# Ledger of designs, part 29: VH-VL binders against Probable molybdopterin adenylyltransferase (moaB)

Target 1, 163 residues: Probable molybdopterin adenylyltransferase (moaB), of Methanocaldococcus jannaschii (q57631)
Amino acid sequence: MHKRIKNIKYAVVTVSDSRYNDLIKGKEVDDKSGKLLKKELNAKVYTIIPDNKNMIKGIVEHIVEFFDVDCIVFTGGTGIAERDVTVEALKEIIEKELDGFKIIFQKLSYEEVGFSAMLSRAMAGIYKGKIIYALPGSVNACRTALKIIKEETGHILGHLREG
Below, E stands for the ipSAE of ESMFold2; O stands for the ipSAE of OpenDDE; V2 stands for 0.75 times the mean of E and O plus 0.25 times the DockQ between their complexes.

## First folded at step 16 (VH-VL; framework fv_recibokibart)

Design u3 (from p5 with heavy chain L100K; at its last look DockQ between E and O 0.86; V2 from the best seeds 0.85)
Fold by OpenDDE, look of step 16:
Structure u3 (fold): chain C 163 residues (1-163), chain A 122 residues (1-122), chain B 108 residues (1-108)
Amino acid sequence: as target 1 above (163 residues)
Amino acid sequence: QVQLVQSGAEVKKPGASVKVSCKASGYKFTYYYMEWAKQAPGQGLEWIGEINPDSGDTRYNQKFQGRVTMTRDTSISTAYMELSRLRSDDTAVYYCARYKDFGDYEGWFDPWGQGTLVTVSS
Amino acid sequence: QIVLTQSPGTLSLSPGERATLSCRASQDVRSYYLHWYQQKPGQAPRLWIYGASNRATGIPDRFSGSGSGTDFTLTISRLEPEDFATYYCQQYGSSPLTFGQGTKLEIK
């Protein structure tokens, strides 16, 4: 069994046109999910970007290049509307998808909200030795995902570094 | 059953303070933001502010900044809203409500408390 | 802040008729952040539609929500006596969250 990595360093990225617009206008930004993730993961990096594929991919590259983090957690932009492009953007760069995450997450979501769970999406994958998660924008979705992230991220990193 | 039960009606003089309570049951109190709204007689709804019951962090409508204080007691799943320096236009029904979101949908209130009438008169 | 303007202020109709309530935003609001409430006299508001088009639990299918951008609509296909109330739209697409002034649906 691979050794679990401790002291995981996280980056949190909120994907939201609305919150980003508030940000650039100098308004108080109400990013409940992002703030929750930042706090719970003690994230070293926290930022908000709009629903844009190039910006999503770009921020990944930026964080990977300039920050010492092991995991990047995205929240928002996972719905089925045209502007929801977080999952699509990350799929373009992810080297290895962790299919198990979305399956487990959807199962837990289904247990909470029923068939409506299909309206939100989540994913996880590996990129350049780092773990990337994409979560829905809701606080409860992030809380559900945090159960998995906190428990298994260190284990996954152990596999990445030893395998 | 998810339920919010608010304290009873209050009658106050101008310049006084009022503290309204909202007791939550049927769900994990610390997992959901608690919202507060004002409804003057015959008028619409106005957002006052919110509190994160877990952290105690608050966010207020600028209109009420400096006069409103939101707190919570997690041991009894109760949120409080205190409004100071009361004036006649503070006369209204005040509601607490649970913040809800789902997937990427965000920011609706469900359920609401039954409301607390606060009357400010000389 | 985003101002939500509802129209008409008062809508007088009879049971069995179709009702159309409008909520117009001063700027674009994503459907994910536009919600509707019903309120009857002496009662607290109750969630009716969330995310512009999703009926809350227990809401009859004669109610429907639609719209995008700045224009949102609540439609009642065939009014029942219990549907006469005040309806409020609410947004949380931009801080601070705001409510419309309401549309009172009354019996003609």
Scores: ipSAE 0.877, ipTM 0.943, lowest interface PAE 0.6, mean pLDDT 96
Fold by ESMFold2, look of step 16:
Structure u3 (fold): chain C 163 residues (1-163), chain A 122 residues (1-122), chain B 108 residues (1-108)
Amino acid sequence: as target 1 above (163 residues)
Amino acid sequence: QVQLVQSGAEVKKPGASVKVSCKASGYKFTYYYMEWAKQAPGQGLEWIGEINPDSGDTRYNQKFQGRVTMTRDTSISTAYMELSRLRSDDTAVYYCARYKDFGDYEGWFDPWGQGTLVTVSS
Amino acid sequence: QIVLTQSPGTLSLSPGERATLSCRASQDVRSYYLHWYQQKPGQAPRLWIYGASNRATGIPDRFSGSGSGTDFTLTISRLEPEDFATYYCQQYGSSPLTFGQGTKLEIK
C-alpha cells in the first residue's frame, strides 16, 4: 500500500461574482463555505475570485507555481447554469478526473438528504501532481466533501508521488 | 424532529435590556448558523443578525449594531440574542431560525422558533 | 442593500382561482438565493419555496415558483381555503439579507 501523505497543505478558493463584488467594494463579505474550508483544512492560501474561466485557470497556475500547497479546493460555481463555470474551467486543465469522488460525494449527499442530493454537484482531478476539488457553494456540501477530503487526500497524494 | 423553542414573552421599560433564548433540538447544533429576525406588530420581517454556534462568530445588521449581542451555549444547544437600550419601536415578535443551504442553493431559514413577544412600554 | 418589492400588497381572490404573487429585486439576485415563506396570523413564517422554484417538504404541487434576475413569481394554480395567508420573499444574494414587505392573500 502506498505511503499516506500527512500534514497536507491546502489552498481554498471561493468562486462567486457576488462575494467578489462585495469584497472589492469594501463591503462585508459573507463567505460561510470558504471560511469553513479554510478553518477545517488549515488552509495556507484563501482567496475569492469571480465566476470567470480565465480567473479560475489562472489562480490554479499561480498557486501551483508560487505556493507550496498539495491540494486546491474550490467552492462555488459548480451548478449547471450558464454563469456556473468552475467545473468547466477545471475540466479544461485537469490531467485525470477522479470520477470516484463525485460518485462518493453524491452517495453521501443521498444518505443525508435523499433525492434532493440531485441538486448538488462535485468533482475532483489531478493537475501537476496536485489534487483539485470543486465543490458546491453551500456549507452543507462542503461539510459532506470534507468527510472525503480529510480521509482520502493523503492516500491519493501517496499514490501520485510514489509510483 | 427539528425544533427551536424560544423563551417566553417579556415586558420591559425603555432603556432596559432583554435577552431571548432559543433552544435547538433534533439536529447538530454547531453545524448550522442561527439567525434572528424582528417582526413589529402588523409589519414584515427584518433580519437582525446571526451566530456561528461552532466558533461564536457573529454578523449583525447595521441597523442593530451596537445594541445587539448574540451568544450561545453549545453544552445545552441554546442561542441567545440580547438587545439593549430598548425603545418603544423595539416592541415586536423576535424569531430565531436555523440557516439552511444545500448544493448550489443558499440562505433560507428552516425551521423558525415560535417567536418571543417583547413589549417596551413606560 | 437589495430591496425586495412585492406586488400586489393585498390580493383578494376566491377559492379555486389562480394567484400570482410578484417579488422584484432592486438588483440581480441569482435564483439560488431567492426564497419564499408563508405566514399565518399568530404563527412563525414557514419555508415554502427555496431557490426560486423548489418546494419545501410537504408543500402542495399547486404552488410553483419561477423567475430570475430581478423578477420572481409565486403561483398558486387553484386556491384552497388554507392558502390564504401572507407570503414573503427573501434574498441571500448580497449582505445584508432582506425580506420583501409581503403580499397578503385574502379571501374575496
Scores: ipSAE 0.820, ipTM 0.923, lowest interface PAE 0.9, mean pLDDT 93
ESMFold2 (binder alone), look of step 16: mean pLDDT 94; pTM 0.956

Design u4 (from u1 with light chain T57K; at its last look DockQ between E and O 0.88; V2 from the best seeds 0.85)
Fold by ESMFold2, look of step 16:
Structure u4 (fold): chain C 163 residues (1-163), chain A 122 residues (1-122), chain B 108 residues (1-108)
Amino acid sequence: as target 1 above (163 residues)
Amino acid sequence: QVQLVQSGAEVKKPGASVKVSCKASGYKFTYYYMEWAKQAPGQGLEWIGEINPESGDTRYNQKFQGRVTMTRDTSISTAYMELSRLRSDDTAVYYCARYKDFGDYEGWFDPWGQGTLVTVSS
Amino acid sequence: QIVLTQSPGTLSLSPGERATLSCRASQDVRSYYLHWYQQKPGQAPRLWIYGASNRAKGIPDRFSGSGSGTDFTLTISRLEPEDFATYYCQQYGSSPLTFGQGTKLEIK
């Protein structure tokens, strides 16, 4: 039996060209989903990056190397458009995908909006003993995902650390 | 049924303040930002700002910064917008609206309150 | 600040005709963040299209939205009497969010 890890340490990364542009111009940044995740997970790290594969992979490596976190949560860039690269970037580095996360997320989304949930892409995976979640950019999607993340992350980490 | 019901019309003198209320029903009030917009007579729509009902955090359009205050009372699911130092170009209908998003789609307003006419006259 | 310019300002047509309403943004706006509202005199705006192309609940399929980048359109394939109103586009792509100035669709 794997013990549930307590006191989980999170990083939150918002992926958005427009929010990143506002940030670097010194403008007020409207990051509703990122702020929700930061607050609800008591995140130790919070940052905004553009919709760029190399930046997504790079921020994962940076956080893993320089910060004491157990889990990284991305919000944004998970759609099916060409500019949406978060899931694709993370699939290039994750060691194991947690398909159950996507299935449960889609079930909850379907109950809310029906077939439109098909356009939403969420994923979770394992990288260097850490859990990485990729979520859509809306507050709605992040509230849905938080139900799953808060319930299961400690159990998954316990499993990883007993192996 | 999701509804936003606003307080009634107001007539004010220049230099006064006005406080418009917006009572929400039919949904979890704290889950959705409340937005405020202005529509001067015969004109288009202009965003004033928003409040997160859960935290009370606000963001204001810079045009209104310093004269607008948004608050809420979560116990009665009501948001408020107060505009101070009123002037003639503040004459408008003021709307509250619920912020909505889903998936990767963000930032529309649904529903809107019925509007509150504020008239600023000498 | 992103400026949304709608054209034409007024569109005069008869029932049965096709209407095309344009919304042009001063900089790139993802279609995810571009929305349309209908407003009739004395009424609040109503959500019509979200994310450039998704009809809100109960909106007739004669309405369609399209576009990306800086150019967006709302098309009404065959005008009905109840479609005559003012239509606004709105962006959430950069703070502050802004509305277009509106296109008034009026009976000829």
Scores: ipSAE 0.842, ipTM 0.928, lowest interface PAE 0.7, mean pLDDT 93
Fold by OpenDDE, look of step 16:
Formats: structure tokens, sequence, C-alpha cells
Structure u4 (fold): chain C 163 residues (1-163), chain A 122 residues (1-122), chain B 108 residues (1-108)
């Protein structure tokens, strides 16, 4: 086994038109999932963006260029509606997808909510040596994903750095 | 079975305070936000606020800001809502409810407590 | 805040008839954040539809939810006696959370 990387540095990005609109209006933003991820991962970067493919890709590039992080975690915009574009946006830039993540996550979601688990999506992949996760917007989905992220991210990074 | 059980009816004088309890069972208390709602007699529902049982962080409706305090005791899976400086228009049934979400769907209440009637009269 | 206006205020129908309840938002609400509750006298509200069109567990298929943007609808294809109650819509698209004023579905 490759050495597990410790002290992982995270960025958290919430993708939500509604939360972003509240943000730009100067309202207190109720971003439960983003706040949970920020806290649980002790994220160095936290931001909210709207459901826009270019902005999603742009924020990835921005974070990679200007911040020292090992992993970027997105939450929101993973449904099947037209405005849900997080997964599609990230697929355009991801160099190598970690298929196992969405499979495991979907299985865990199915165990919780049954066939309705198909209404949301998740993914993980590698971009410029960084790990990127895309999670649903719900707090519970993020909590489920955090189990995987906290356990395996360091291991994945070990492979990236030694491979 | 997921269940929320609230404290009994209260009768208070104007200017007094009331503290309603909501005991949760059948699920992990700290994993779900607890919501509170007000329903005046013959009227609709009004959101009061919420608490994160894990952190204790709260968010209140501005209408109740300064008069409402939400707390929790994780050891007994119980949430509390205290309303101070009571007035006649505070007479209502107060509900606690579990915040629910999944996937990208967010922000519904399930289940609800049975409600607590608070009567404010001189 | 987002104001939800339900119509009609009272709907009088007979068992077997079709019921259509409207919930109009003062601004766009994503379907993911629009929910419906049923409440009977002396009881707490109960989740009925979540995400505009998803029936809660145990809810009969005669109930359906639809809509987008500012216009949402709860439809009962064929009313049963137990369906007569007050129905509330609720949004979580913007702070603060808000409810509609309710539609009372009563027996004609």
Amino acid sequence: as target 1 above (163 residues)
Amino acid sequence: QVQLVQSGAEVKKPGASVKVSCKASGYKFTYYYMEWAKQAPGQGLEWIGEINPESGDTRYNQKFQGRVTMTRDTSISTAYMELSRLRSDDTAVYYCARYKDFGDYEGWFDPWGQGTLVTVSS
Amino acid sequence: QIVLTQSPGTLSLSPGERATLSCRASQDVRSYYLHWYQQKPGQAPRLWIYGASNRAKGIPDRFSGSGSGTDFTLTISRLEPEDFATYYCQQYGSSPLTFGQGTKLEIK
C-alpha cells in the first residue's frame, strides 16, 4: 500500500443558485451542506457559486492556481434537472475519474432512501494532481460522503504523489 | 420509529417566558436540524427558527429575533424553544419538526411533534 | 422573503371529484425546495409532497404534485373522504422559510 497522506488541505464549493442569490443580496446564507463540509474538513477555502458550468470550471482553476489545497469538494447541482450541471461541468475537466466513488456513494444512498437515490448523483476525479468530489446538496448526502472522503482521500493522494 | 414528543400545554401572563421541550427518538438526534413553527388559532404556519443539535448553532426568523432562544440537550435528545416577553399574539400551537433532505432536495419537515399550546392571557 | 399564496382559500367538493390546489410564489422557487403538507383539525401537519412532485412515503397515488418557477399545483384525481383537510405549501428556496396560508378542502 502507498503511504497515506496526512493533514489534507480542502476547499469547499457550494453550487446553488438560491444560496448564491441570497449571498449577493446580502442575506444570511443558509448553506447547511457547505457549512458542514467546511467544518468537518477544516477547509482552507469556502465559497458559493451559482449553477453555471463555466463558473464551476473556473473556480476549480482558480483554486488550483491560487490556493494550496489537495482536494476540492463540491456540493449541490447534482440532480437531474436542467440547471443541475455540476457533474457535467467537472466531467469536462477531470483527467481521470474515480468511478468507485459514485458507485459506493450511490449504494450507501440506496440503502438509506431506496430507488430515489437515482435522483441525485455524485462523482470523484483527478485534476492536476488534485482530488475533486461532487456531492449532492443535502446535508445527509454530504455526511454520507464524508465517511468515504475522510477515510480514503489520504490514501488516494498517496497514490497520486508516488505514482 | 421516528418520533417527536413535545411538552404539555402552557398558560402564561403577558411579559412572562415559556420554554417548550421536544424530545426526539428513533433517529440520531445530532444528525438533523430541529425546526420550530408557530400556528396561531385558525391561522397558517410560521417558521420560527432552527437549531443544529450537533453544534448548537441557531438561526431565527427575524420576526422572533431577540425574544426566542433555541437550545438542546444532546444527552437526552431534547430540543428547547424559549419565548420571552410574551404577548397575546403569541398564543398559538408551537411545533417542533425534524429537518429533512436528500440528494439535492432540501428543506422539508418530517416528522412533526404533536404541538404545544401556549396561551397568553391577562 | 418569498410569499406563497395558495388558492382557493376554501375548496368545497364531493368525494369522487377532482381537486386542484394552487401555490403561487412571489419569486421563482426551484422545485427541489417546494413542499406540501396535509393537516387535519387538532393534528400536526404531515409531509405530503416533497420537491414539488414527490409523494411522501405512504401517500396514495391519487395525489400528485407539479409545477415550476412560481406556479405549483397539488392535484387529487379522485377525492376520498379522508382527503378533506387543509393543505399547506412551503418553500426553502430563500431565507426565511415560508408557508402558504393554506387551502381548506371541505366536503360540499
Scores: ipSAE 0.840, ipTM 0.933, lowest interface PAE 0.6, mean pLDDT 96
ESMFold2 (binder alone), look of step 16: mean pLDDT 94; pTM 0.951

Design u5 (from u1 with light chain S95T; at its last look DockQ between E and O 0.92; V2 from the best seeds 0.86)
Fold by ESMFold2, look of step 16:
Structure u5 (fold): chain C 163 residues (1-163), chain A 122 residues (1-122), chain B 108 residues (1-108)
Amino acid sequence: as target 1 above (163 residues)
Amino acid sequence: QVQLVQSGAEVKKPGASVKVSCKASGYKFTYYYMEWAKQAPGQGLEWIGEINPESGDTRYNQKFQGRVTMTRDTSISTAYMELSRLRSDDTAVYYCARYKDFGDYEGWFDPWGQGTLVTVSS
Amino acid sequence: QIVLTQSPGTLSLSPGERATLSCRASQDVRSYYLHWYQQKPGQAPRLWIYGASNRATGIPDRFSGSGSGTDFTLTISRLEPEDFATYYCQQYGSTPLTFGQGTKLEIK
């Protein structure tokens, strides 16, 4: 049996043009989902970036190079609109997708709202021995994902490090 | 049945304070921010602020900063909004409402409390 | 802050007619963050449309919402007597969140 890694170190990245614009204008920033993730995962890194593919890919490379984290969690930019590029950007980087995360997330969302769950996208993947999660921007979606993340991330890391 | 029930109407003199309660039922109280809004007679709606019932953390509209305090008691699923140093233009209906979001959609209010009329008279 | 300007201020129509209510934002607001409420006299607002175009539970299909950027519309294809009320738009795209001043839809 693979050992379950404990004391997992997380980075949290909020992807939102709206929140980023408030930030650079010196306004108070209302990032409910990002703050929830930061608190619940005791994140070592927390930042807000705009809906931009190059910035999403760039922040992954920066975190992997300069910070001691096991897992990066994105919130926002996962919808189906043209501006939503988080999933698309991460698919250009990830080495192996964890389809099971997406399926379980959608099942839990379906149990809450039925067919409306189709409008919500989530994904997870492996990059350079790290786990990357991409979540919708709502507090609701992040609470759903946290059930999965807290339960299984250590197990997945165990597999990665013993392979 | 998700429901928000507010305390009754109040009449206050200028300079006093008022504390409005909002009791929640039918959902996990700590999972949803509680929002507060003002509607002066014959006027539209104005956001006052919000509280995270889990942590007690608050954010206030700067217009009300320094005069508003929001609190909660999780043991009875109740949020409170206190407005101090009342003046005549504080006469309004005050609403609580539950913050809602889902997927990528964020920031609507559902449901609303029935409203609490606060009258400030000299 | 983002100012939402609703037009017209008052819309006077008869049952059976089509109503078009406008909400214009002072800067870009993603449709995900633009919402509509109905309010009748003496009552609390009620969620009507969320995310510009999604009807809340129980809202009749004669109501539709549309728009993006700075221009949003609520349309009622054929007015019923119960539809006469005030409608507010609201944005969550920038702090502080704000409401439009309302459009009163009244019977002619």
Scores: ipSAE 0.835, ipTM 0.929, lowest interface PAE 0.8, mean pLDDT 93
Fold by OpenDDE, look of step 16:
Structure u5 (fold): chain C 163 residues (1-163), chain A 122 residues (1-122), chain B 108 residues (1-108)
Amino acid sequence: as target 1 above (163 residues)
Amino acid sequence: QVQLVQSGAEVKKPGASVKVSCKASGYKFTYYYMEWAKQAPGQGLEWIGEINPESGDTRYNQKFQGRVTMTRDTSISTAYMELSRLRSDDTAVYYCARYKDFGDYEGWFDPWGQGTLVTVSS
Amino acid sequence: QIVLTQSPGTLSLSPGERATLSCRASQDVRSYYLHWYQQKPGQAPRLWIYGASNRATGIPDRFSGSGSGTDFTLTISRLEPEDFATYYCQQYGSTPLTFGQGTKLEIK
């Protein structure tokens, strides 16, 4: 078994037109999920961007280039509406998808909300040696995902660094 | 069963303070934001603010800023809303409600407390 | 803040009829953040529709929600006696959280 990496460095990115609009207007931003993730992961980077594919991909490149992080966690924009493009954007750049994450997450979501879980999407993958997660925008979804992230991210990183 | 039980009706004089309690049961208290709303007699609903029971962080409607204080006691799964410098237009039923979300859907209240009538009169 | 305007203020109908309630936002609200509540006299509000079009648990299928942008609608296909109440829409798209002024659905 590969050695688990400790002291994982995280970046958190909220994807939300509404929250971003509040941000640029100088309003207090109610980003419950982003704040939760930032706190729970002790994230080194935290930012909010709108639902835009190019910005999502761009922020990944920016964080990878300029910040020392091991993992990037996105929250928001994972629904089935036209503006929900987080998953689609990340799929364009992800080098290797971790299919197991969305399967496990979906199962846990189903146990909580039933068939409506189909309306919520999540994914995980590898990009340039870093782990990227895409989570739904809800606090509860993020809390569910955090169980997996906190337990397995170090293990995955261990595999990446030894492989 | 998820339930929110609020404290009883209050009668206060102008300038006084009132503290309403909301006891939660049937779910993990610290996992959900607690919301508060005001409903004046015969009127609609107005958002007062919210508290994160885990951290104690609060967010208030600016209309109530400076007069409202939300707190919680995690040991007894109870949230509190205190309103100071009461005036006649503060007469209303005050509700606590659990914040809910799932997936990318956010920000509805379920369930609600039964409400607490606060009457402000000289 | 986002102002939600509901119409009509009062809607008088008979059991068996179709009811259409409108909620108009002063600016765009994503459907994920638009919700409906039912309230009867002397009772607390109760969640009815979440995310513009999703019935809460236990809500009959005669109720439906629709809309996007600034225009949202709650529809009752065939009114039952227990449906007569006040309905409120609510948004979580922007701070502060706001409610509509309500539509009172009363029996004719």
Scores: ipSAE 0.847, ipTM 0.936, lowest interface PAE 0.6, mean pLDDT 96
ESMFold2 (binder alone), look of step 16: mean pLDDT 94; pTM 0.953

## First folded at step 17 (VH-VL; framework fv_recibokibart)

Design w1 (from u1 with heavy chain K100R; at its last look DockQ between E and O 0.89; V2 from the best seeds 0.86)
Fold by ESMFold2, look of step 17:
Structure w1 (fold): chain C 163 residues (1-163), chain A 122 residues (1-122), chain B 108 residues (1-108)
Amino acid sequence: as target 1 above (163 residues)
Amino acid sequence: QVQLVQSGAEVKKPGASVKVSCKASGYKFTYYYMEWAKQAPGQGLEWIGEINPESGDTRYNQKFQGRVTMTRDTSISTAYMELSRLRSDDTAVYYCARYRDFGDYEGWFDPWGQGTLVTVSS
Amino acid sequence: QIVLTQSPGTLSLSPGERATLSCRASQDVRSYYLHWYQQKPGQAPRLWIYGASNRATGIPDRFSGSGSGTDFTLTISRLEPEDFATYYCQQYGSSPLTFGQGTKLEIK
């Protein structure tokens, strides 16, 4: 019996050296994509971390161990520059990658911006019974991903808990 | 065709207020922040603030905090910027502009409205 | 607040010449958050380059942007008459967002 989980609990993590630096200096933090995700997913956990592999892996372990969430959504740090380490860090811990998410995300992005979509790197995967999404840092990318996340996350969780 | 059309020029006295409108067309109005900028005669550009048309949430440059109010009417795809307690140095062209981002690139303005000249004179 | 200092303030050149416009930030700004605009008298600014090096739609390939960290450059390889205007850089890397003071590119 394939049940679709309805009451999904989310954590949202923004990965950005720039926004983290504003935060620790006590400045106003302008995190448009993180705030969008927090609101649209009614996230129970929201935080900002720097572009650092150990911080990314560490926050996943902390959230999985100490918070009652089903899914973690990262925004930022998905580009191709040296400082962009979110996808790389998550690939070091993901047990199973959900390649379909990447493909569907890229298809939707292509329909919006054409060949420039090649610079966007999104991914999803499974870790310790949780779903982890990594999204680019723009509001545009997060709106695209939300269409997929809202529609399919409950279905994916249903499959994880069936087995 | 994405377009932002602003209300016409205004002449005001010191101490008054002005409300500039910005009507959007050719795109999903609620999907993009609307930005506002000031350009005084012979000077460069200065950010005033922004509104999220979906939520109505605003963020203002501290220089204008307490004197600026941004609102919108989603039924007519129109954003508004009201500046109160006008001073002579508020004489400027005021622009609306659509916030843009894509992928990991963030924070440019495209397109801009045509501008609204506000003149503050005694 | 990040201060963007553009140099030179005014650049007087003839059509056919190469123009180099500088934008220096008071702090590190990721190239993702550094943008350029062109403005002609009596007109609104127009997006020219986003993310330091990406030309906006319809911008000729004689325009190129480069740079990282605190030092960014807009280059025009061979000036055309329509290129004479004021150019602004803008950052979104730290709140509040700011513009440079502009470089006026004028006909000699």
Scores: ipSAE 0.809, ipTM 0.922, lowest interface PAE 1.0, mean pLDDT 93
Fold by OpenDDE, look of step 17:
Structure w1 (fold): chain C 163 residues (1-163), chain A 122 residues (1-122), chain B 108 residues (1-108)
Amino acid sequence: as target 1 above (163 residues)
Amino acid sequence: QVQLVQSGAEVKKPGASVKVSCKASGYKFTYYYMEWAKQAPGQGLEWIGEINPESGDTRYNQKFQGRVTMTRDTSISTAYMELSRLRSDDTAVYYCARYRDFGDYEGWFDPWGQGTLVTVSS
Amino acid sequence: QIVLTQSPGTLSLSPGERATLSCRASQDVRSYYLHWYQQKPGQAPRLWIYGASNRATGIPDRFSGSGSGTDFTLTISRLEPEDFATYYCQQYGSSPLTFGQGTKLEIK
């Protein structure tokens, strides 16, 4: 029996060329999914980066090194277009993938939108004792994922720390 | 069935204010941003702004900054857009519309309200 | 802001013909953020294509959307009488959200 970790500390990272471009131009950034995740998870860290594999991996390292967080949640860049590289980037660094998450998420997505759920992807994994999630950019997708994240992240962390 | 029903046509004098309502049904009101658009007679569409019905946070087109106020009443799933200091060029049909996204696709409107004609004339 | 320019302003065709509507952006817009609407006189706009190439629910397969970068196209393979309307493109790749000025597809 493993204890569930309480008071989980989250980081939220939005992956979006468009939103990043607005950010660097000093425009008001419309990051609906990122803001939702930040709010719902009471994230200690929140940032926006472009659709770049190196930057995605780099931000993970940066957050792990400089911030006291238990979980990093990415949103965006999970489609099937060439610029969608969030999943691919994270797969390069993830030590252990939590296959169950994408299965459950896709199941729930399928129940909501049908076969078109295949157009977006999600994943979860472990890196240096931290839990990393990759979510689609849509608000509703994030809400669906939040159900899983809020319920199971503490349990997973318990296993990581006691196992 | 998802539906947005807007308030009826308004006739206002210059300098007055108008408040248009948009009642949502068929979906969870607080889960979707509500968008507002303006269409002057014989013209195209212009984005006015949006509101997060859950938090009440708003974002406005700079063209309307200072004159537009968007609010919502979650108890009746209704969004409101108020435009003040009306002038003749505010004469238009105003639409509410539900913000939509899917996967990584983002930023379309579906469905739209039926529109509210606001006429500003002296 | 991103300016969407639609062409032609008016397109006069007959039922059965092929229609090609253009939407050009002043800067690159990712396909995920480019959408099309149909509007008939006295009615509200209706979503037609989302994400440049995805037909909305209930939209006939004679409609198709394509394009990337700055050039997007809405194509109607064989016009039906009910297809004559004004079509608008819209982007949300950069704030603020903007619409094209519309293309009026009218019957010849």
Scores: ipSAE 0.883, ipTM 0.945, lowest interface PAE 0.5, mean pLDDT 96
ESMFold2 (binder alone), look of step 17: mean pLDDT 95; pTM 0.960

